# VHH binders against Programmed cell death protein 10 homolog (ccm-3): the designs that were tried, part 24

Target 1, 215 residues: Programmed cell death protein 10 homolog (ccm-3), of Caenorhabditis elegans (q17958)
Amino acid sequence: MNEEGGYLGAMTYQCLYSPVMEKIKQQHRDDPRASLALNKLHTALTTCEQASPSFLYDFTKVLLDDSELSVNLQESYLRMHDTSPTNDLIVSGYEQNADYKELTKRAIELRRVLSRVPEEMSDRHAFLETIKLIASSIKKLLEAINAVYRIVPLTAQPAVEKRKREFVHYSKRFSNTLKTYFKDQNANQVSVSANQLVFQTTMIVRTINEKLRRG
Key: E = the ipSAE of ESMFold2; O = the ipSAE of OpenDDE; V2 = 0.75 times the mean of E and O plus 0.25 times the DockQ between their complexes.

## First folded at step 16 (VHH; framework vhh_vobarilizumab_d1)

Design q5 (from p1 with S111E; at its last look DockQ between E and O 0.85; V2 from the best seeds 0.75)
Fold by OpenDDE, look of step 16:
Structure q5 (fold): chain B 215 residues (1-215), chain A 125 residues (1-125)
Amino acid sequence: as target 1 above (215 residues)
Amino acid sequence: EVQLVESGGGLVQPGGSLRLSCAASGFTFDSYAMAWYRQAPGKGRELVAGIDSGGRTTYADSVKGRFTISRDNAKNTLYLQMNSLRPEDTAVYYCAAYGSEIDLYFEYMEEPDYWGQGTLVTVSS
């Protein structure tokens, strides 16, 4: 497994499969057998992913390779983040807590604004405006993380701090990638860095959920 | 040698106005993003306003609607028009320069390439 398989693999179900599953559910909402089948499929997909990390990513790549389509996966994942379900960004069981709500809100906002990168980067003026929004969104998410850090159990604080550090690291990497882009126009690296930042955003919420369940 | 020299600071009553200037030299001013920072006694330095090389501006929430950042590239000068001044605006105000707009946008993660020495603004009755 390469690095791409790591962070894209972790987001594959939420980004690619979850929207389709929801769409099919809606199309077959009046068919109990279809509903049951979809539940089984969901369970099967989840089981495969748990048994073999990045299974769905690998599966998807094979499908694409066998097709005659030329697909930029990095760009495609970014674009799809705009409409993907956001249930993975919710702190489960704490939806009424103001700080956890804010974390969810800011996480969603960041993922959404990052999804605009592929569309905007070809226009310097538009892209700079989007970058300002991204920068602002990152700042707000950091503030939300700090607030959550103060209210999580003491046993969870080290894990939250670790996720914060990683998020900051990839935020800085994203910033540097943008500076480089305006020099070399390597759009692919921007997409890579953006997706990595989306992944780190998800990891923050995931880590908090894991720690709160164990506490 | 790079220089940023602030001027225009002083004592003013609440509700008053001041205009700060920053004279820049030693670098290609029109290619840099510029910013004003301030540091109040006992507090950390904070961004007040920024302006990129294209003239796009950003402001801290606390000064929005009251302060205006502008630049004159022909004069290599940065300005900060401060209206409706409040006691809480009392601080040393610093001029700063960024070689990239991106660094200005990510100012909470990045440091300016150049700093001025600062000019004191005191708002008191």
Scores: ipSAE 0.725, ipTM 0.862, lowest interface PAE 0.5, mean pLDDT 94
Fold by ESMFold2, look of step 16:
Structure q5 (fold): chain B 215 residues (1-215), chain A 125 residues (1-125)
Amino acid sequence: as target 1 above (215 residues)
Amino acid sequence: EVQLVESGGGLVQPGGSLRLSCAASGFTFDSYAMAWYRQAPGKGRELVAGIDSGGRTTYADSVKGRFTISRDNAKNTLYLQMNSLRPEDTAVYYCAAYGSEIDLYFEYMEEPDYWGQGTLVTVSS
């Protein structure tokens, strides 16, 4: 299992900082000084994150520890995806291509159904129905990844195959964690494995974007 | 020992119907998820339909609307009603059992715990 700061760290700006920045922008939409200040803050935060990966995650943990708020971070990150923007799952410049469009569609659907896990876990029958939807969504995403593999440049194929292998590995870890959950009721590990799978889903699309842009 | 015994296969004309049965013994049928698979000559086995212990069902796209999976827990029996049969439905049909609903839902990366011996369905004039 990867450390929390690895997979949550990669999602911290998207899940926590970006939504707050957008809320503040909307609250001050008629003040150009606020917009300029928020753009400067965005640049500073992303620069810090580039210089030190997981900086924003570590910073957020310090703030939460100092605040003494009781926050379930795994569930919080997961829930945020239900309402978060999905533009990070689009293959830029290829939105009209049927195979890339299908990849985006399936990635969005998987992330949304995984975001429901914290709310559904307490009701076994409702949770099993949601798990069925998750499993179907994973299958459809795998099919979409295979279709995209056939159309990416040959130089990109090894990277796509690597991401597919990681996605399959974390999909199996998720299914195994679910089986264990029904025995030991460890809800946190289910949320951990769901977040890891969301991260792997995002990384597929990110890797494809990077390879299509570079080569 | 666990047994899954299929019956009801045979020769039928296109557009016809068949009902397959799978008699189960040697395990707690009520707790298991059940499935029908099929294998046409030269192809791998594919899931046709699944039903978990709570009655939740799933179907392959190729059979949805034509086939109905059901179970009778009192009789330890799994059924597959096959309507509007087509030549492409010709295959050996297998009964399968999963000890966990999770494995049925993730069938594309998990294996059933038990398999039947299969029953041949031939759809031809």
Scores: ipSAE 0.706, ipTM 0.854, lowest interface PAE 0.7, mean pLDDT 89
ESMFold2 (binder alone), look of step 16: mean pLDDT 81; pTM 0.831

Design q6 (from p1 with I102L; at its last look DockQ between E and O 0.75; V2 from the best seeds 0.71)
Fold by ESMFold2, look of step 16:
Structure q6 (fold): chain B 215 residues (1-215), chain A 125 residues (1-125)
Amino acid sequence: as target 1 above (215 residues)
Amino acid sequence: EVQLVESGGGLVQPGGSLRLSCAASGFTFDSYAMAWYRQAPGKGRELVAGIDSGGRTTYADSVKGRFTISRDNAKNTLYLQMNSLRPEDTAVYYCAAYGSELDLYFEYMESPDYWGQGTLVTVSS
């Protein structure tokens, strides 16, 4: 029913709510009652998300629909990654290992170049240059994934290979969506495909972290 | 119907030069992205150089500064000028065509629409 809520929902707190909560906390930093209320709000939001996956995404959609604001949510999520934290792309406990460090670096680079898509799509020359950078970044990330595959425990290798195949699949879909865009100018599908690729990049690192904790 | 025919290969001394040509027919050459690939014995095919329909070029790091890709749309011909040749450049060189320049940019996960039969380049004393 709600495939958008799956991949956008997974990043909604990080991209939208966490920065807003931090801004409001700083705005009221000299009021301890506001600080306590904001902590309670944070707990309530996370409790709702646990009880009903993608709740924050659904809530945001209803709010925007009722506000009558013209907001392109797909583009907004992409833009937010330019300034969002990247700690979700770190392989915890292995930050100084050369291969895992390279994986993190390439994942961050891909996320950041994909975040430029909404602002550059209308300028064909700039967009083609950005597409070349995206293609190069995908290639470098694939190389980093291959290097990590060789050093993870044998029990983790099937999961890493599965995530690599999904990443390749969505990379091809992104490329095909770009070809369609140059025919029909459907910018929304480019943003959808870019967000799906950001999600797949995150899932590679998440899966490695999960397997390293248990292997 | 579609044909890509390479020529200009041969035996050359290290430090020498060769110019490869690829005559294309059976498709709208002007709208295709074009590439040169090479395959050394026991290796897979690797991209050497690419040129899109707008003239933007890319090169493998191993040949950058020594090789120049170009195209003549009036003659439906792709070229590769190879200078300062080294023994490691020994390979069969293939002409390839992509219907979308995006497929050239994403060459590591896409296949060309068309391949030539190849021309052998041997660099030895």
Scores: ipSAE 0.574, ipTM 0.752, lowest interface PAE 1.1, mean pLDDT 89
Fold by OpenDDE, look of step 16:
Structure q6 (fold): chain B 215 residues (1-215), chain A 125 residues (1-125)
Amino acid sequence: as target 1 above (215 residues)
Amino acid sequence: EVQLVESGGGLVQPGGSLRLSCAASGFTFDSYAMAWYRQAPGKGRELVAGIDSGGRTTYADSVKGRFTISRDNAKNTLYLQMNSLRPEDTAVYYCAAYGSELDLYFEYMESPDYWGQGTLVTVSS
C-alpha cells in the first residue's frame, strides 16, 4: 500500500519529465550547447530525486497548485504512460536474451493498455474489452516473470519472487477495484489502482536490473 | 440448489467432433459468465474457453480455431463445440460459472463460483 507520493513519485521523471526532455532535445538537436544544457538538467533532476525521494513529484504539485489548474494527477499519469519512454523497462545488458526481451515487451504492453483506462471506463462495453486486454497482458507478464525467475542468478531469485508476489497482489487489487467501480462509479480509485500496478511493473524490471548489476 | 451438469463426452477418433452441453440450474444463468475447463491425466485443470454474460468469448491458444463456446440463455445451457479433436484434448471437461465477468477475465487469479462434475472426453485411434 504505497502512498500517492510513493508510487507516483517513483514514476514522475519517467512519466512527466522524460518525455519533455526528449521533446526539447529533438527541437534543439542542431544546437550543441542546448544538448549540453539538457544533459546538465537531466543530471540535476536525477540528483535531486536521489537526494530527496519524490522531489520531482512534490515540485510538480507545487507548480500545479500555483497555477490554480484543476488537474487529476492519477488520471493524467495514466494517460501519459501511453507515450512515455520505455527505457526504464529494459533489462540492461541483456537485450538480446529472449526471456528478458519478453519481459520488457510484456511490461511495455501492460503499461500501454493500462493507459487506456481513463479513456475507456465511461463506456461499459469498451471498458470491458479493455479489461480483457489488461487481464491478458497481466497474465503474459506473469509468465514472462516466471521465465526470468528460472534464468536469473540464484541470489536474485528471492527478490524476483517478492516482486512477483507484489505484482500479483496489486493485480488482484486492481481487479477488485474494477468490480467496485461498476457498482459505485468511482473512477479515481480505478486510476489509483492502475497506477499502482504500473509502478509494480516498473519495480520488477528495476529489481532485476539491480540484482544483475550486483551479480 | 445450484447445479451444473455436463453431458456429451465420450470416445472419439482423432479429427472427430464432439459437442458438450452444460445444463445449469439454481441461479440466474443469463447474469453469469460461463467457462469450460479441462483436466488431463496427471495435469492441472486449465481453462479451455469462456463466455461472459454479453457473449464475449475467450479461448486457450491450444483450442483456438477448433473449439467454439456458446450459450443458450433461454435453455440455461452452455455448449462447447469441439472440432478436429486431438489426443492431447483427452481430459475431463468441466463446466464453471462466474458471478462476475471480471472473474472470468482474471480466471488465473480467481476461482469459479460453481463447478460441474465433469464429463470425460477421450480422443484415441
Scores: ipSAE 0.806, ipTM 0.904, lowest interface PAE 0.5, mean pLDDT 95
ESMFold2 (binder alone), look of step 16: mean pLDDT 82; pTM 0.838

## First folded at step 17 (VHH; framework vhh_vobarilizumab_d1)

Design r1 (from q1 with D61E; at its last look DockQ between E and O 0.82; V2 from the best seeds 0.79)
Fold by ESMFold2, look of step 17:
Structure r1 (fold): chain B 215 residues (1-215), chain A 125 residues (1-125)
Amino acid sequence: as target 1 above (215 residues)
Amino acid sequence: EVQLVESGGGLVQPGGSLRLSCAASGFTFDSYAMAWYRQAPGKGRELVAGIDSGGRTTYAESVKGRFTISRDNAKNTLYLQMNSLRPEDTAVYYCAAYGSEIDLYFEYMQSPDYWGQGTLVTVSS
């Protein structure tokens, strides 16, 4: 799968499918057969995603491309993070641990402030204010990652360090993309870089959950 | 040649005030983001305050409410008003310049383009 399918794919169910499934479920709440069918559909979608990572992204992309709809997926995914569930950013079983809780808090905050980018790019003053907030949020998340690094099992530390390096790399790419944006006004590249940073943030928490579950 | 020349340092008693100035030359001052850093004995340099080209400011937590950064683009001069000084504020204070406001906002991952020579501030009885 392509690079876009990697990072957008990781958030496709939460951004696109979960809200639709919830809406349809509510529309049919008085019909037990619809409830059973929706559960079966959910199972089928998740089974396909397990068998072929990013299946839901690929399916959606083909549907939109074949329909010739002109949808800016990068901006759409980014905006949807404002309302998307954040349970993927929780370290399961450690919700009350101060360091893991801080990691979750800072990851959510970064995701939320990045979601504001498409709406604010046209106003230099608003955009610079949001960029300041993004930079502050990245700094706080880095501090939270460092705190968690010190308390994870020693066997997990190499994986967490690798994810931290990737997060720093994409944070620098985001910063450089912003500087380029003020020269070339390529709004899509800012959205691409922001979505990649959201993905890297998600990967940190996912990796920690995987390492804590595996023992 | 780019030059950043600090002045206004000196000896002051705790609770006192100082105003630092940084005269800038050799670049388009009004397009640069500016910052004050400090380095206490035995420690690394740390950001004290920053101000972008549009006047937006940021401060280290240790100085919020006591220090005020400002700039005069007509005079190519950066200022730091330091009030309620504490012994912990004793350091060499450096003027710094960033060619991009983005680099100031991401200062923890980037270095300034230019540094001044520093001015010593001593807060002691």
Scores: ipSAE 0.716, ipTM 0.866, lowest interface PAE 0.7, mean pLDDT 89
Fold by OpenDDE, look of step 17:
Structure r1 (fold): chain B 215 residues (1-215), chain A 125 residues (1-125)
Amino acid sequence: as target 1 above (215 residues)
Amino acid sequence: EVQLVESGGGLVQPGGSLRLSCAASGFTFDSYAMAWYRQAPGKGRELVAGIDSGGRTTYAESVKGRFTISRDNAKNTLYLQMNSLRPEDTAVYYCAAYGSEIDLYFEYMQSPDYWGQGTLVTVSS
């Protein structure tokens, strides 16, 4: 599976498994055995996903099918981005850095505004307003990326630039998908493109944070 | 043939006002989103203001409260009222047309379908 397909696994973990694990953690906060079990599960899930891209997505699909539950996961994930944890965008130890803070903030904002798409796409006027906000949010994130880029080690800059190009690519794809939607009303393609953009948002932030941490 | 013809540019003192016009022809004006861009000497072209087919407007932060974009669909004309002009507003101003509002919203990564030739605005004492 190519990298483009990997966004489904990432969405699955962040939107479904991560929140559940957090809830269980809270329910069993006084049980060290439960804490240990959750850590093991986290490690196992991460290992599986790394070994087989979209493993979690496939696993979840089978689970849903066997449970006779029909769920549009693309749309569901998109909606879930509104309340999903944001820990994947945060690097511990850098919370006080202004550039990190701005980057994280803009990334979170973009995820949140994209989550509104399923609810508003049926109303042309409302949807156009949301699209304007999304466009603005993307622009602001790009600005934040450029700001942080200046402090990224020279050796790491090519990797960041690559991710930035991908982010821009999927942003353009999203905009084109929106234009097409107003013609063919294919909501599913909008959800797919939006989730891909969410994934690229996460990837660019993750890449930057990783490179700065190692620098 | 599609044409966008800007007019109204000229020399004005700081604090002065100008009104730019863009006469459009050769396409269905009322279905297009329109925008004003400007390019100062030695700088890149930047969005000044946009107006979609529904009349929704957007402005660059630097011109908010001073500039007003409007359109007259009956006359196929786009306007830019520029008040409280500053030396930093000196630029060639261009009219642009987008077949989709989406392209206007994403103007920083999308190109207009049509461009005018531009009109020079010089703000100087």
Scores: ipSAE 0.842, ipTM 0.929, lowest interface PAE 0.5, mean pLDDT 93
ESMFold2 (binder alone), look of step 17: mean pLDDT 82; pTM 0.835

Design r2 (from q1 with S31D; at its last look DockQ between E and O 0.85; V2 from the best seeds 0.77)
Fold by ESMFold2, look of step 17:
Structure r2 (fold): chain B 215 residues (1-215), chain A 125 residues (1-125)
Amino acid sequence: as target 1 above (215 residues)
Amino acid sequence: EVQLVESGGGLVQPGGSLRLSCAASGFTFDDYAMAWYRQAPGKGRELVAGIDSGGRTTYADSVKGRFTISRDNAKNTLYLQMNSLRPEDTAVYYCAAYGSEIDLYFEYMQSPDYWGQGTLVTVSS
């Protein structure tokens, strides 16, 4: 909870800024000066994010607070994953490898099914159907992680194993939050745990990319 | 005391059928999610099929289309209809119960609350 700026911060560019930047880029694709300005804005945003990992999240939060808008950020970030770019889940340079391709596929599927949580929580039967899909997606992602573990360089295996353990930990936390939700109807905790699971999924792919670059 | 008692196992030829039953007592059957697991010689237990309290089912890929899980809440009984049996289906089949539907959905990270003693199914010529 107190690390909201950490896991939401890590997703802020992807969820809020990247999709908007792509939409505006498409609207102005026939204007070379607009394209240049958008490239400069992109560079500035990514430079800010690299220099201060939670800056875009903090900036957005101040903007919303000053505008007097009432927005549930946890639910908003989850919904945005349905349409957000998924290039952060690609293992660069290995797109044609069957095991890495499967990892990407399963990571995207889990992200998308988790994005449905906010709109379905109030309908018990619809939510239980979605929870089944989430559990199945987690299982398939774990299988894909295990397959990738066998083919990464031996020096990368400890890092992949650590990320797998974190993913399992947050998957169990998510399942426990769901059981509690059916008792106390605390929708916010479900969204928090879902966002944390999305973050852990992203970290698996990021770590693999970093290790395959022999960092 | 909770009891899960399996029956219906036996020897069957490849391509044959069997129907397994699990009689449950000592808990509110209607509130529990139920599952069939199997354990082949020298291997770990694996989920075969599950059915939650609302009747939602799931199947292992290896049995999908051949096996059907069902429950009769009036009789506190879980069933597994096994068709088109193959030698690789040879195993001890266990009935299992989960106190939460969530635990069944996440079975690969959970243990059932209760197990039966198992019934042997042998598929051999």
Scores: ipSAE 0.690, ipTM 0.840, lowest interface PAE 0.8, mean pLDDT 89
Fold by OpenDDE, look of step 17:
Structure r2 (fold): chain B 215 residues (1-215), chain A 125 residues (1-125)
Amino acid sequence: as target 1 above (215 residues)
Amino acid sequence: EVQLVESGGGLVQPGGSLRLSCAASGFTFDDYAMAWYRQAPGKGRELVAGIDSGGRTTYADSVKGRFTISRDNAKNTLYLQMNSLRPEDTAVYYCAAYGSEIDLYFEYMQSPDYWGQGTLVTVSS
């Protein structure tokens, strides 16, 4: 998967399609046919995204264009991270592990605080406060990752380390983007960098979850 | 030439107090975020306290409630009031300057633009 484009598809699924599927599931909870259909749709969507990076994003863009709707998806995704499902950050069977619980908690917190960026960035004072929280949240997540590292199988540690390096890279990129924003007021770049950081947050947790599941 | 000169370090007993000063020159002090770092023997350098250009402060958990960072822009001076000192506070204390508050907030990923030479604080009975 292309890291530069893959985050768009991931955001699209998590922010738009996943919530809709959950709503439909609830509306048709007593209809086994609907449940089956949703499973098929989920499989189809994930298959398409795996086959073609950013497929869901592109599909959504066409849908919006054909509907004559002008939407800033980067900004919208950031805002949606506040209420989006967090099931993608959870793996069953480890909920009682304190370090894992902390990891999940910190990942969710970082996603939530980043969602505040679009709302706060127009107020310098408010935005600086939010940035401090984001910085703190990133630090706490890194600490949580290091703690969980102890329960990750040795064979999986290199993969986790790689994801951690990427997470740090995009964190630094985000901080630099913020510095630039205060000079050029390019809000779009902030949204892009923030969403990339959200994606990296998801990826590091996902990687850990996957390795724990297989271990 | 940019200079950060720390002073006020010394030997103090546990429970005692010290006030560190950092005299800045060679740059526009009021535009910079400032910070105190410390490095204990055999340990890495760590942030103790930070203050941005707007006066917003941050502290390491280990010093919260005991240390106070402040600045006097008219005197181009940074201060660290240290109360209730503990042996574990023994370290060389460094003054640091950031051209951006963002770098201060992300200090665990970013480096200061300028460093002082440090002043030794020893807490011992």
Scores: ipSAE 0.788, ipTM 0.903, lowest interface PAE 0.5, mean pLDDT 93
ESMFold2 (binder alone), look of step 17: mean pLDDT 82; pTM 0.833

Design r3 (from p1 with A35G; at its last look DockQ between E and O 0.88; V2 from the best seeds 0.79)
Fold by OpenDDE, look of step 17:
Structure r3 (fold): chain B 215 residues (1-215), chain A 125 residues (1-125)
Amino acid sequence: as target 1 above (215 residues)
Amino acid sequence: EVQLVESGGGLVQPGGSLRLSCAASGFTFDSYAMGWYRQAPGKGRELVAGIDSGGRTTYADSVKGRFTISRDNAKNTLYLQMNSLRPEDTAVYYCAAYGSEIDLYFEYMESPDYWGQGTLVTVSS
C-alpha cells in the first residue's frame, strides 16, 4: 500500500461512503427492510475495512476505473471534508467536558476550513484569507489538544505527544507547500498536503478518543 | 545591510497612548510582511500585530481594538498605534520582517527573517 492509499484510505468511508449511507437512509426512512439492509451494509463495509486497511479506497479506485471515470481523488476528498459527517471525531461520554468539546470543535473547524482550499487557491486574495484562517485554526486545535491533557491518562500521554508531533510536522509541511505553490502553482501538491493534514487532525483526535474510552 | 530600528517607546500612564515606529532599510520593504512582537519580563516573545504586503492585518486577542498596525511603503516604515494602554502591555517591543506572508500567518511555527533591537514600553501609574 502506497502512502496515498494510507491517508486517503483512512478517510474514504467518512468522506464517501458515510454520506451515501446517510442519503439512502433518508430516502428509505419509511422502509424497515431498507433500514435493515443499510445496517448490514454498514457492518460489512466496516468489517472489510478493519480486515484489510484501505479496502474501501481500493474498491473505490477499481469502481472508478471500471466506470471509466477520471476523478482527482485528492481534490475530491478535500472538498468532501466540508460536508462529511464528523462522528468519527466524537467519543461518547465526554461531550459534557469543556476541554473535550473544544477539541472536537476545533478539529471539525480545521477539517472544514481545509476543505475550502480547492475552491480558493485560484484567487490569490481569497486564498490568502483562507490560509490565515487555516493557520489560526491549527493554532487553536493545538491549544485545545494541550488543554485535553488534563483528562488524558498519564500512561497515554506519550502516544498523544507522538501524534501531536506528527500533526505539527504536517502543519509545517503544509505551510511550506503553500509557499512553494505561490511560486510554482502546483495545485496538486497543495491538495496532497492539505489531505495529509486532515488525516493527522483525525488521527490525533482518534488517539485521544481511544485513550479516553479505555480510561 | 538589513536594519530595523524601532522608536517611540517610553513611559506612559494606564489609559495612555503611544505610537511606535520601525524604520526599515537594506531590503525591499514593500515585498515583506511585517510584525510587532513584544516580550514582557519573565515571559516569552509573542506576536502583537502583523501586516502582510497587501495590507492585511492580524492582532493578538489581548490587543484587539486597542492597537493598530500600519505601514508606509514610501517611507519604509512600520507603525504600531497603541491606545488604552494597560500595565500588562509593559514590554520590549520588536519589529520583525517576513519574506513571506505565509510565515507571518504561521508565525507560531515560523521565525521572522529580520529583527529589530526593540524599544521599551512601560505602562505604570
Scores: ipSAE 0.793, ipTM 0.900, lowest interface PAE 0.5, mean pLDDT 94
Fold by ESMFold2, look of step 17:
Structure r3 (fold): chain B 215 residues (1-215), chain A 125 residues (1-125)
Amino acid sequence: as target 1 above (215 residues)
Amino acid sequence: EVQLVESGGGLVQPGGSLRLSCAASGFTFDSYAMGWYRQAPGKGRELVAGIDSGGRTTYADSVKGRFTISRDNAKNTLYLQMNSLRPEDTAVYYCAAYGSEIDLYFEYMESPDYWGQGTLVTVSS
C-alpha cells in the first residue's frame, strides 16, 4: 500500500463506512435480522482490514475508479471528521481521570478544527483565524500529552514519548506546509498534512490504550 | 542590519501603567508578525502578546485584559500598553519579529527571526 493508504486507511472505516452502517442500522432498527447482518458485516470488514492493512481504503479506491466519480479523498476524509464518532480518542477505563479526560478533550478539539480546513482555505482571513485555532489546539494537546506522560506506567513512557515526538514532527510539517501554501496555493498538500496530523493524534491515544491494557 | 530597539521600561508601583515601544528597522515591518516576550529572573522567556500583519492579536492568559499590543506600520513601531501592573509582571521585556504569521501562531515550537535587546520593567512598592 502507498503512504496515503497508511494514514487514510487507518481512518477509512470511521470516515466512510461507519456513517453508512449507522444510517442503515437506524433505517432498520425494528428488524433483528438486519441488526445481526450489520454486525456480521462490520466484523467481516474489520477482519479483512486486520489481515490486509488499508483493505477498505484500497477497496474504496477501486470503487471510485470504476464509478467515474471525481472525489477529492484528502478533503473528504478531513471533512468527515467533523461528524464522525470520536470513541477512538477515549482512554478506555480511565474516562474519569482528569489527565486522560483532558487528553481526549484536546484530541477531539484538534480533530474538529482540522476538519474545517478544506472549507476555509480559499478565504485568507478565515483561514488565518482557523490556523490560529489549530495552533492553539496543538499546544493544548501537547500539554495534555505531557500530563499523561507523567502518570502512565513507566513501561509505557518510551512509547508515549515516541508518539509525542512524531506528533511534533508532523505539527512542524503542517506549519511548513501552511507557509508554502500561502506562496503556491497548493490546497491538496495542506489537506494531506492535516490528515497526517489527525492520524498522529489518533496514534497517541491508540498507543496509550494498548499500553494500559497490556501493561 | 535588522534592529529592534525597546524603550519605555522603568520602575512603577503596583496598579500603575507603562507603555513600551519597539522601534524596528532593516526589514519590511508591515509584512512581519510581532510579539512581546518577557523573562523574569530565573525563568525562561514567554510570549506575552502577539500581533500579526493583519492586526490579529493574542495574549498570554496572565495579561489578558491588562495589556494591549498594537502596531503603527507607518512608523515601524510596536507598542505594549501595560495597565494594572503587578509585582509578577517584573521582567525584561523583549520585542520579537516573525517573518510569517504562521511562526507567531506556532511560537511554542518556532523561534522569532529577530530579537530586541530588552527593556527592564520593575513593579514594586
Scores: ipSAE 0.730, ipTM 0.868, lowest interface PAE 0.7, mean pLDDT 89
ESMFold2 (binder alone), look of step 17: mean pLDDT 81; pTM 0.823

